# Designs tried in a protein design chat: VH-VL binders against q8ixk2r445to577. Part 63

Target 1, 133 residues: q8ixk2r445to577
Amino acid sequence: FFGMLQNKGLTDYCFDYNPPDENQIVGHQVILYLCHGMGQNQFFEYTSQKEIRYNTHQPEGCIAVEAGMDTLIMHLCEETAPENQKFILQEDGSLFHEQSKKCVQAARKESSDSFVPLLRDCTNSDHQKWFFK

## First folded at step 3 (VH-VL)

Design k11 (framework fv_recaticimab)
Fold by ESMFold2-Fast, scan of step 3:
Structure k11 (fold): chain C 133 residues (1-133), chain A 120 residues (1-120), chain B 112 residues (1-112)
Amino acid sequence: as target 1 above (133 residues)
Amino acid sequence: QVQLVQSGAEVKKPGASVKVSCKASGYTFTGYYMHWVRQAPGQGLEWMGYINPNSDGTKYHQNFQDRVTMTRDTSISTAYMELSRLRSDDTAVYYCARVRYSGSYPFDYWGQGTTVTVSS
Amino acid sequence: DIVMSQSPSSLSASVGDRVTITCKSSQSVLYSSNNKNYLAWYQQKPGKSPKLLIYWASTRESGVPDRFSGSGSGTDFTLTISSLQPEDFATYYCQQYYSTPTFGQGTKLEIK
């Protein structure tokens, strides 16, 4: 699968990666932004190793969640995917982070008009359902 | 270097359709989104929609959704915008414009524009 | 969706003048997650297509003279031309790309 990773509940919002410094793609938070398809920052690949890859820049970035955290951040992809970079896209659209046993949910960032994907306890909410468009 | 070359001026009757082309050169055509923006005489700029040349995916502004179709031909690096059921107030210069490598970027290169005149 | 308002609609100036054009958005175009203002400025000369001058509110596009500068954040933005040159007489547009692209109505810069 490849394309824009869109939320079922928070319609019109997609995974988006646009770090403050375009020359340093590692270490910044993945956000949600209106699905407009402008350029390459909303284009992701879901791999057979259960990675969500950002392939528009070199080196390739892979979405990860640090231990004890709930935010999705961009890491460098590794030859063998580490556990913190593995997400199971289930048949119902849930995006399950295996290491933490939590699901990716569309959520509002505190005290702002912006939205971000966060790890939350798994529910059957449409805000936890994702699909490639 | 980077060029977007559009088709020539068109004169159409109300109710007809017009198809404008935009040929890209000097960059990887499938690596950038192509947007369409129009400008009526003496007026400002109005966004119509875009096409992703890599996926053929499109998004249209609600004002044009029922009348516009955007397509591309990757073999000749050309994008197309077809507007149907033309009205006199569709008289405008139509521009193609590309979006940089990041989807959050503005329009960095524009075609020269195609004048479409709709008159009886 | 987001309405962009420019002021003034027209401005008369002389070569060598400092000119300021203002742009206001109906809602913030600052994305707090990356601290970027999704705001651009374009120059359009009669009979020509628009040319990108400034993006991210204050970043000058490659090849654009340093007399052009952008400033502001959130909802209020300014384009400044520090020492107006003959080739600068044109119409200037602000544009937001925070959501579906929208443009200001334009500011026509005319010779005094």
Scores: ipSAE 0.006, ipTM 0.579, lowest interface PAE 11.8, mean pLDDT 85

Design k12 (framework fv_recaticimab)
Fold by ESMFold2-Fast, scan of step 3:
Structure k12 (fold): chain C 133 residues (1-133), chain A 120 residues (1-120), chain B 112 residues (1-112)
Amino acid sequence: as target 1 above (133 residues)
Amino acid sequence: QVQLVQSGAEVKKPGASVKVSCKASGYTFTSYYMHWVRQAPGQGLEWMGYINPNSGGTKYHQNFQDRVTMTRDTSISTAYMELSRLRSDDTAVYYCARVRYSGSYPFDYWGQGTTVTVSS
Amino acid sequence: DIVMSQSPSSLSASVGDRVTITCKSSQSVLYSSNNKNYLAWYQQKPGKSPKLLIYWASTRESGVPDRFSGSGSGTDFTLTISSLQPEDFATYYCQQYYSTPTFGQGTKLEIK
């Protein structure tokens, strides 16, 4: 699977990574942003190791769960994916994080203009359903 | 010097297909997305889609999704856009244009355009 | 898609004039995380491809004369040519790259 990782409930929003410093692509929070249909900072690859890779930069980044938090950040990809970088894309469209037993949900950030993917208890909500475009 | 050179003008019958080429030079072909934009006579600009020359991955606007195919050949730094089942309202100038790979950016360099005329 | 509206559709002016063209988007193209407006301006002469003039609403592309300036934020944007030159008679387009790229209808700048 390659493409823009779009939310079923928040239908105009996609996974987005646009770090403020292009020389340092790791360590910042992954956000949700209006799908622009152009790939680029919204283009991700779902791999056989259950990683969500950001392939538009070298070195390649992998989405990871921030230690002790419910937020997703960009981290360096490793040759063997660690547990915090593994997400199971299930048949119903949910992204299940096995280590925490939680699902990735499109959620409102404190700021009224921002959305982010966060780990939440798994539900049937369309805000927890994702697909590649 | 960055340059995008497109193939020459085409005249087609309704129902035919057309394949436009765009040869890139002066930069690393695989480091920039290649987009296609068209312009009907006397009208504005309409985005059609893009190809990532590194991966071959494509995204098409829904208005063209069932008729357009974008490909590339990295050995000759050339991108292609094929539009099938042509109608008279596909008469337009077709442009290739590049976009930065590391984020959302505008079209910084454009090809010279390829005129496609669809008439009986 | 985000709809872009330009005004005026055409404008007649003389060399040396100050010219302003406006562009309005149907929704904000300001990205709160980096505080950038995903808005560009292009110049197109008859028979030629568009040429990038301004991006991020106000940043001039390399080689573009400083008489061209862009301003605005969110949904309302302006392109200004401070002292019109003969080579500036062309059609101008605004474009958003916040989502699926869309362009305004264009403003044709004609000699008076």
Scores: ipSAE 0.007, ipTM 0.571, lowest interface PAE 11.5, mean pLDDT 85

Design k13 (framework fv_recaticimab)
Fold by ESMFold2-Fast, scan of step 3:
Structure k13 (fold): chain C 133 residues (1-133), chain A 120 residues (1-120), chain B 112 residues (1-112)
Amino acid sequence: as target 1 above (133 residues)
Amino acid sequence: QVQLVQSGAEVKKPGASVKVSCKASGYTFTDYYMHWVRQAPGQGLEWMGYINPNSGGTKYHQNFQDRVTMTRDTSISTAYMELSRLRSDDTAVYYCARVRYSGSYPFDYWGQGTTVTVSS
Amino acid sequence: DIVMSQSPSSLSASVGDRVTITCKSSQSVLYSSNNKNYLAWYQQKPGKSPKLLIYWASTRESGVPDRFSGSGSGTDFTLTISSLQPEDFATYYCQQYYSTPTFGQGTKLEIK
């Protein structure tokens, strides 16, 4: 699977990442933004290693969740994907982060009018359902 | 086993375009990114960009962004690099080189190179 | 871009010599999360494409003789060739892959 990673509940919003500095591509938060059909900052790939790759940059970025956190951040992809970079895309569209036992949910970013993907307890909410477009 | 075979030498006039091909064999074409690196006579190596053969997604170095186009044809395991509005300082050997998909890696296999000469 | 600088630009040596080539990056290529240096070394013989020798600063690529070794961390790296052989006369390049790939200017190793 590859393309724009869109939310079923928060309609018209997609995973989005645009690093502020090419030499500082890691550690920044993945956001949600209106799906615009332009592939550059919204093009992701789900791999057989259970990674969500940002594949419009070199070195390739892999979405990760650091211990004790609930935000999705960009890390460098590694030869053997570490557990914090593994997400199970289930048949119902949920993205399950196995290490934390939580699901990725579209949510409002605190102190702003923007949206971000966050780890939350798994539910049947459409805000936790994702698909490639 | 793994081979990257590039198209033959090209001689072009300033202002023309050149399209170089790189045919992969011996591995699954869509499992590795294909990068393009050039080398001017007597000079070092300069990275131009890459294509993800699975998705078709590309990333170009800012120095080439307005003139380069990278594409691929998965049915024949071939990647292409087209450079337009050629100048004499584009005279170089152009290489394709692969990078392992699952992470940030060095270039482990290189094509033999395609010499492009730009002169009046 | 991260700037890579090699020293020396050229070096003359004899078969059996120990050769050292250095490479410096304008900023660290050490990724703290996995403690790896995103640094590679390539060998290029006249008229041929580059060949990967070393990656992660010190890991030898499969098939590369053990006389080749890499060391260093952060911004300062070294390629060492112990007991130089006739087939080792070539140009050597360092490359970072921490960010947009960049190469050093090369070190030409010549017969004395």
Scores: ipSAE 0.060, ipTM 0.708, lowest interface PAE 6.6, mean pLDDT 87

Design k14 (framework fv_recaticimab)
Fold by ESMFold2-Fast, scan of step 3:
Structure k14 (fold): chain C 133 residues (1-133), chain A 120 residues (1-120), chain B 112 residues (1-112)
Amino acid sequence: as target 1 above (133 residues)
Amino acid sequence: QVQLVQSGAEVKKPGASVKVSCKASGYTFTGYWMHWVRQAPGQGLEWMGYINPNSGGTKYHQNFQDRVTMTRDTSISTAYMELSRLRSDDTAVYYCARVRYSGSYPFDYWGQGTTVTVSS
Amino acid sequence: DIVMSQSPSSLSASVGDRVTITCKSSQSVLYSSNNKNYLAWYQQKPGKSPKLLIYWASTRESGVPDRFSGSGSGTDFTLTISSLQPEDFATYYCQQYYSTPTFGQGTKLEIK
């Protein structure tokens, strides 16, 4: 699967990555933003290694979650995906982060009107259901 | 095995356009990014941009954004690089080279190069 | 862009010599999370395309003779040829792939 990774509950929002410096694609938080349908900062690929790759830049970035954190951040991809970069896209649309045993949920960022994907306990909420468009 | 075969040499006048092709074989064309790198006579290597053959998405170096277009045709596993409004200092050998998806990687296979000469 | 600088620009040597080429990056190409240096070395013979020799600063590409070795970390890197052979006379380039690709200006290795 590749395309815009859209939320079922927050229906107008897609995974988005817009680093402050295009030559430093690593270390910033993945956000949610209104789906624009143009690819670019919203174009992601789900791989057979269970990675979510940001594939508008070379080198490609891979979404990761650091131990004890609930935010999704951009890391450099590796030949063998480390556990913190593995997400199981389940048949019901859940994105399950294997290392933490939590699910990716669309959530409002505290102290702002913006939205971000966060790790939370797995539920059957539509805010935890994702699909490629 | 893996081969990248480029189109033949071109001689152009200033102001013309040139379109170079790169035909891939021996691997899954859509599984690797295709980059373009040029080399002026007696000079080093200069990165121009890349195309993702799977999506058609492109990124160009700032120096070429106004004049370069990269495309591909997945049915024949071929990538193209078109450079317009040619100047004499565009005289160079143009290479296609692949980068694998399995991480941030160097250029592991290169085409043989296409010589483009721009003269009046 | 990350600027890559090589030295020397040219070097004359004889078959059997040990030669060293250096490469310096304007900023670190070491990724702390995996402790890998995103640096490669290429060999280019006249009229031919570049050939990948070394990646991850020190890993030899398959089929590359063991007389070629890479070392260094962060911003300073070296390519060493332990016993120069006639087919090694070529131009050598370093390249970073930590960010958008950039190359050193090249080191031409000539026969004495």
Scores: ipSAE 0.007, ipTM 0.630, lowest interface PAE 9.7, mean pLDDT 86

Design k15 (framework fv_recaticimab)
Fold by ESMFold2-Fast, scan of step 3:
Structure k15 (fold): chain C 133 residues (1-133), chain A 120 residues (1-120), chain B 112 residues (1-112)
Amino acid sequence: as target 1 above (133 residues)
Amino acid sequence: QVQLVQSGAEVKKPGASVKVSCKASGYTFTGYFMHWVRQAPGQGLEWMGYINPNSGGTKYHQNFQDRVTMTRDTSISTAYMELSRLRSDDTAVYYCARVRYSGSYPFDYWGQGTTVTVSS
Amino acid sequence: DIVMSQSPSSLSASVGDRVTITCKSSQSVLYSSNNKNYLAWYQQKPGKSPKLLIYWASTRESGVPDRFSGSGSGTDFTLTISSLQPEDFATYYCQQYYSTPTFGQGTKLEIK
């Protein structure tokens, strides 16, 4: 799969990554932003290694969750995908993070109008359902 | 190369509806959100809402939610904005505008505007 | 809605002058996760649609002369024209795209 990774519940929002420095794409949080379908910021690839790659830049970035955290951040892709970079996109649209045993959910930041993907206990909520467009 | 071409000027009576079109060319129509912004004579810019041409999903500003309908026809790359129950203070130039390619959401291309005059 | 306030509402200047226009937002438009300010500046000439000049508070749109520059962060922003040219007399608007889009009321730049 390749394209916009869109949320079923928050229907106009997609995974978005706009690094603050084009020469330092690692370590910043993945956000949710209005889907436009074009542009480098919203193009992701779901690979056979269970990675969500941001591969419109070199070196290639891979979405990861650090131990004990619930935010999705950009890391460098590795030759063999580490466990913290593996997500299972299930038939019902849930995006399951194997290492933490949690699901990716579209969530509002309490003190702002912005949205972010966060790890949460798995539920049948449409805010935990994702699809490539 | 990117162009947004809007329908011509309209003169309407209070209580009528108006439907403005915006034909896109020079880019993938379904890849960019289309917003509608109006400007009353001598006044500033007022955001009305948007449509996602790919899904048909819409979001309207609360001031227009009860009277506005945004649609699109992907076969002819055209977006529409219909405003009902017109009042004299709806007299304005109505613009369509698209989101920016780079994933930021400033309005990088605007239609030429459609003048809507509401008077008896 | 985030309220955008511009000052001054109008400004008279001569060709060659340095001009500054300010814009304030009622809440921060800086997104901490990507460290970007969701703020743009537009130029509008009479009878014409707005034209994008600046986005991300300080990034100049392609084709826009380098005499135009944007600065600021969070809630306070400035558009500067370093050496005013005849074609720059227009109304300027700031706009946030952090949430539902809102515009400042505009600053009309007039010939002195």
Scores: ipSAE 0.006, ipTM 0.559, lowest interface PAE 11.8, mean pLDDT 85

Design k16 (framework fv_recaticimab)
Fold by ESMFold2-Fast, scan of step 3:
Structure k16 (fold): chain C 133 residues (1-133), chain A 120 residues (1-120), chain B 112 residues (1-112)
Amino acid sequence: as target 1 above (133 residues)
Amino acid sequence: QVQLVQSGAEVKKPGASVKVSCKASGYTFTGYYMHWVRQAPGQGLEWMGYINPNSGGTKYHQNFQDRVTMTRDTSISTAYMELSRLRSDDTAVYYCARVYYSGSYPFDYWGQGTTVTVSS
Amino acid sequence: DIVMSQSPSSLSASVGDRVTITCKSSQSVLYSSNNKNYLAWYQQKPGKSPKLLIYWASTRESGVPDRFSGSGSGTDFTLTISSLQPEDFATYYCQQYYSTPTFGQGTKLEIK
């Protein structure tokens, strides 16, 4: 499925990726921002390989978490999804990162008043529950 | 250079369907969303929806959701907008326009427009 | 949907005049993460498609004369033509791209 990936607890916020350059779509952090309903920077696709894709330009972008990190960043998609790019969207809405065994949580960014998705220990919090609109 | 070339004018009867094409050239077709905007005679601009040419994903305005279908053919860099069950108030010029996917740029290039007249 | 309101609906002006058109949005179109206003201005001549003039409220599109300028933030925006030329007589539209795209009703600029 595809669309805007919205948080249940932080109800007005969606996954958002706004790369500064169309030729530099990788390496930046995925953020959370007020759901605007326009698609574009908030349009993501969940694939059968358990990827979260940002696929409007070539090469396609895939959300990943690097070893030892808790931030979600945009990487290049690969023909076969690597483990750091695999997320299981579970029945309860949790988004489970297989490699780290942690869940994606809506959280406030420490250095600012903005919100970002971060890996945290899995809980039953609504801030860890996601759905596509 | 970037060009969006649309199909020619159409005259339809109420209840019919119309399919407008928009052929893109001068850029990577799959790199930009293709939006459709219409303008009734003497009226303003009305957004209808978009298609992501890479994935085929679409989003339609609620006013058109039950009657519009947007598709594309990446092999010929062409987007299509089909509007069914036409009414006289669907008489308008229909435009395709491209949008950079990150939302950092609005409608930077527009097709020349396709006039659709719906009359009995 | 965010509602866009323009004023005036029509305006008569002479070559060389300074012209100001205003646009109001029902909700803020300022994206706080990048501090940009998702607001554009278009020019449309009879029988032609709209042409992008200004984006992010104040940035001129390539090839647009410097007599065109945009200003404003949040909900209140202005398009100014500092010294009107014969080719500038057209209808002008503001548009937000913060959410589902919506346009103002247009301002028709006529010669007189």
Scores: ipSAE 0.006, ipTM 0.541, lowest interface PAE 12.1, mean pLDDT 85

Design k17 (framework fv_recaticimab)
Fold by ESMFold2-Fast, scan of step 3:
Structure k17 (fold): chain C 133 residues (1-133), chain A 120 residues (1-120), chain B 112 residues (1-112)
Amino acid sequence: as target 1 above (133 residues)
Amino acid sequence: QVQLVQSGAEVKKPGASVKVSCKASGYTFTGYYMHWVRQAPGQGLEWMGYINPNSGGTKYHQNFQDRVTMTRDTSISTAYMELSRLRSDDTAVYYCARVKYSGSYPFDYWGQGTTVTVSS
Amino acid sequence: DIVMSQSPSSLSASVGDRVTITCKSSQSVLYSSNNKNYLAWYQQKPGKSPKLLIYWASTRESGVPDRFSGSGSGTDFTLTISSLQPEDFATYYCQQYYSTPTFGQGTKLEIK
């Protein structure tokens, strides 16, 4: 399963990752931005290990959440997925982060007009529903 | 090579409607949002809105919401912008523009522009 | 809307000059988490459509001569032409894409 990971509630927004340069592909926050439909920095793969991989560049990046944080950041992928990189994409579109027991929600970044995915208590909100396009 | 080719100049009376077309070639039409930007004589650029050619979804600037309609026809890779209830201050060059493939959304390709003159 | 303000509104210069154009946004267009400024610069020649020169405040579009450079962060941005050529006489616009797109009013670069 691969493609642009789009939000059901924030209808035109997709997961987006564009680091400062192509040699610095890890360590920054994943954001939400207008979906363009052509892959590149919005192209992700959902793997059998429950990873969300950013594999446009080498080495491959994997979305993770650090302990105590609610933001999604890019880490290096590992041969065996660590728990902080595992997300369960459920039939209803919920994206459940196993380690924290929370769901990914589309939210406005405080003090700005930009949007980001954040971990929040799981609800049935359309802002917590995601699909690959 | 990427090209955006717009329809020819229009002269309209106040109160009329105008429909401008933008035919895309050289890339996958449904893969890129198409925006519309206008420029009044001697003035700067003003964003009007966009259409997602894949879904048909649109977003318009509040200044145009009640008068503009953006559509597309995927079978001929053409986007349309219709502006109704024209006023003399709608006299402008109207551009279609594509957002950049890389997911950074500056406008990397522009149509040649369509001059719309509104006069009594 | 984020308001973009350019200065000067017009500038007279000679071939070979270093030219600086400034752009200010009413609020920051820097996304702190990715450290990117959602700011572009365009060149428009009379009777022609705009041409993308710079995006991400400082990244040159493919095919744009290296005499064009962008700098700045947050709310204050600069476009520099290091050695003006005859074909560079045009109007220049800054544009933010942090939210719905807005443009500066333009800076007209004229022959002195």
Scores: ipSAE 0.006, ipTM 0.590, lowest interface PAE 8.7, mean pLDDT 85

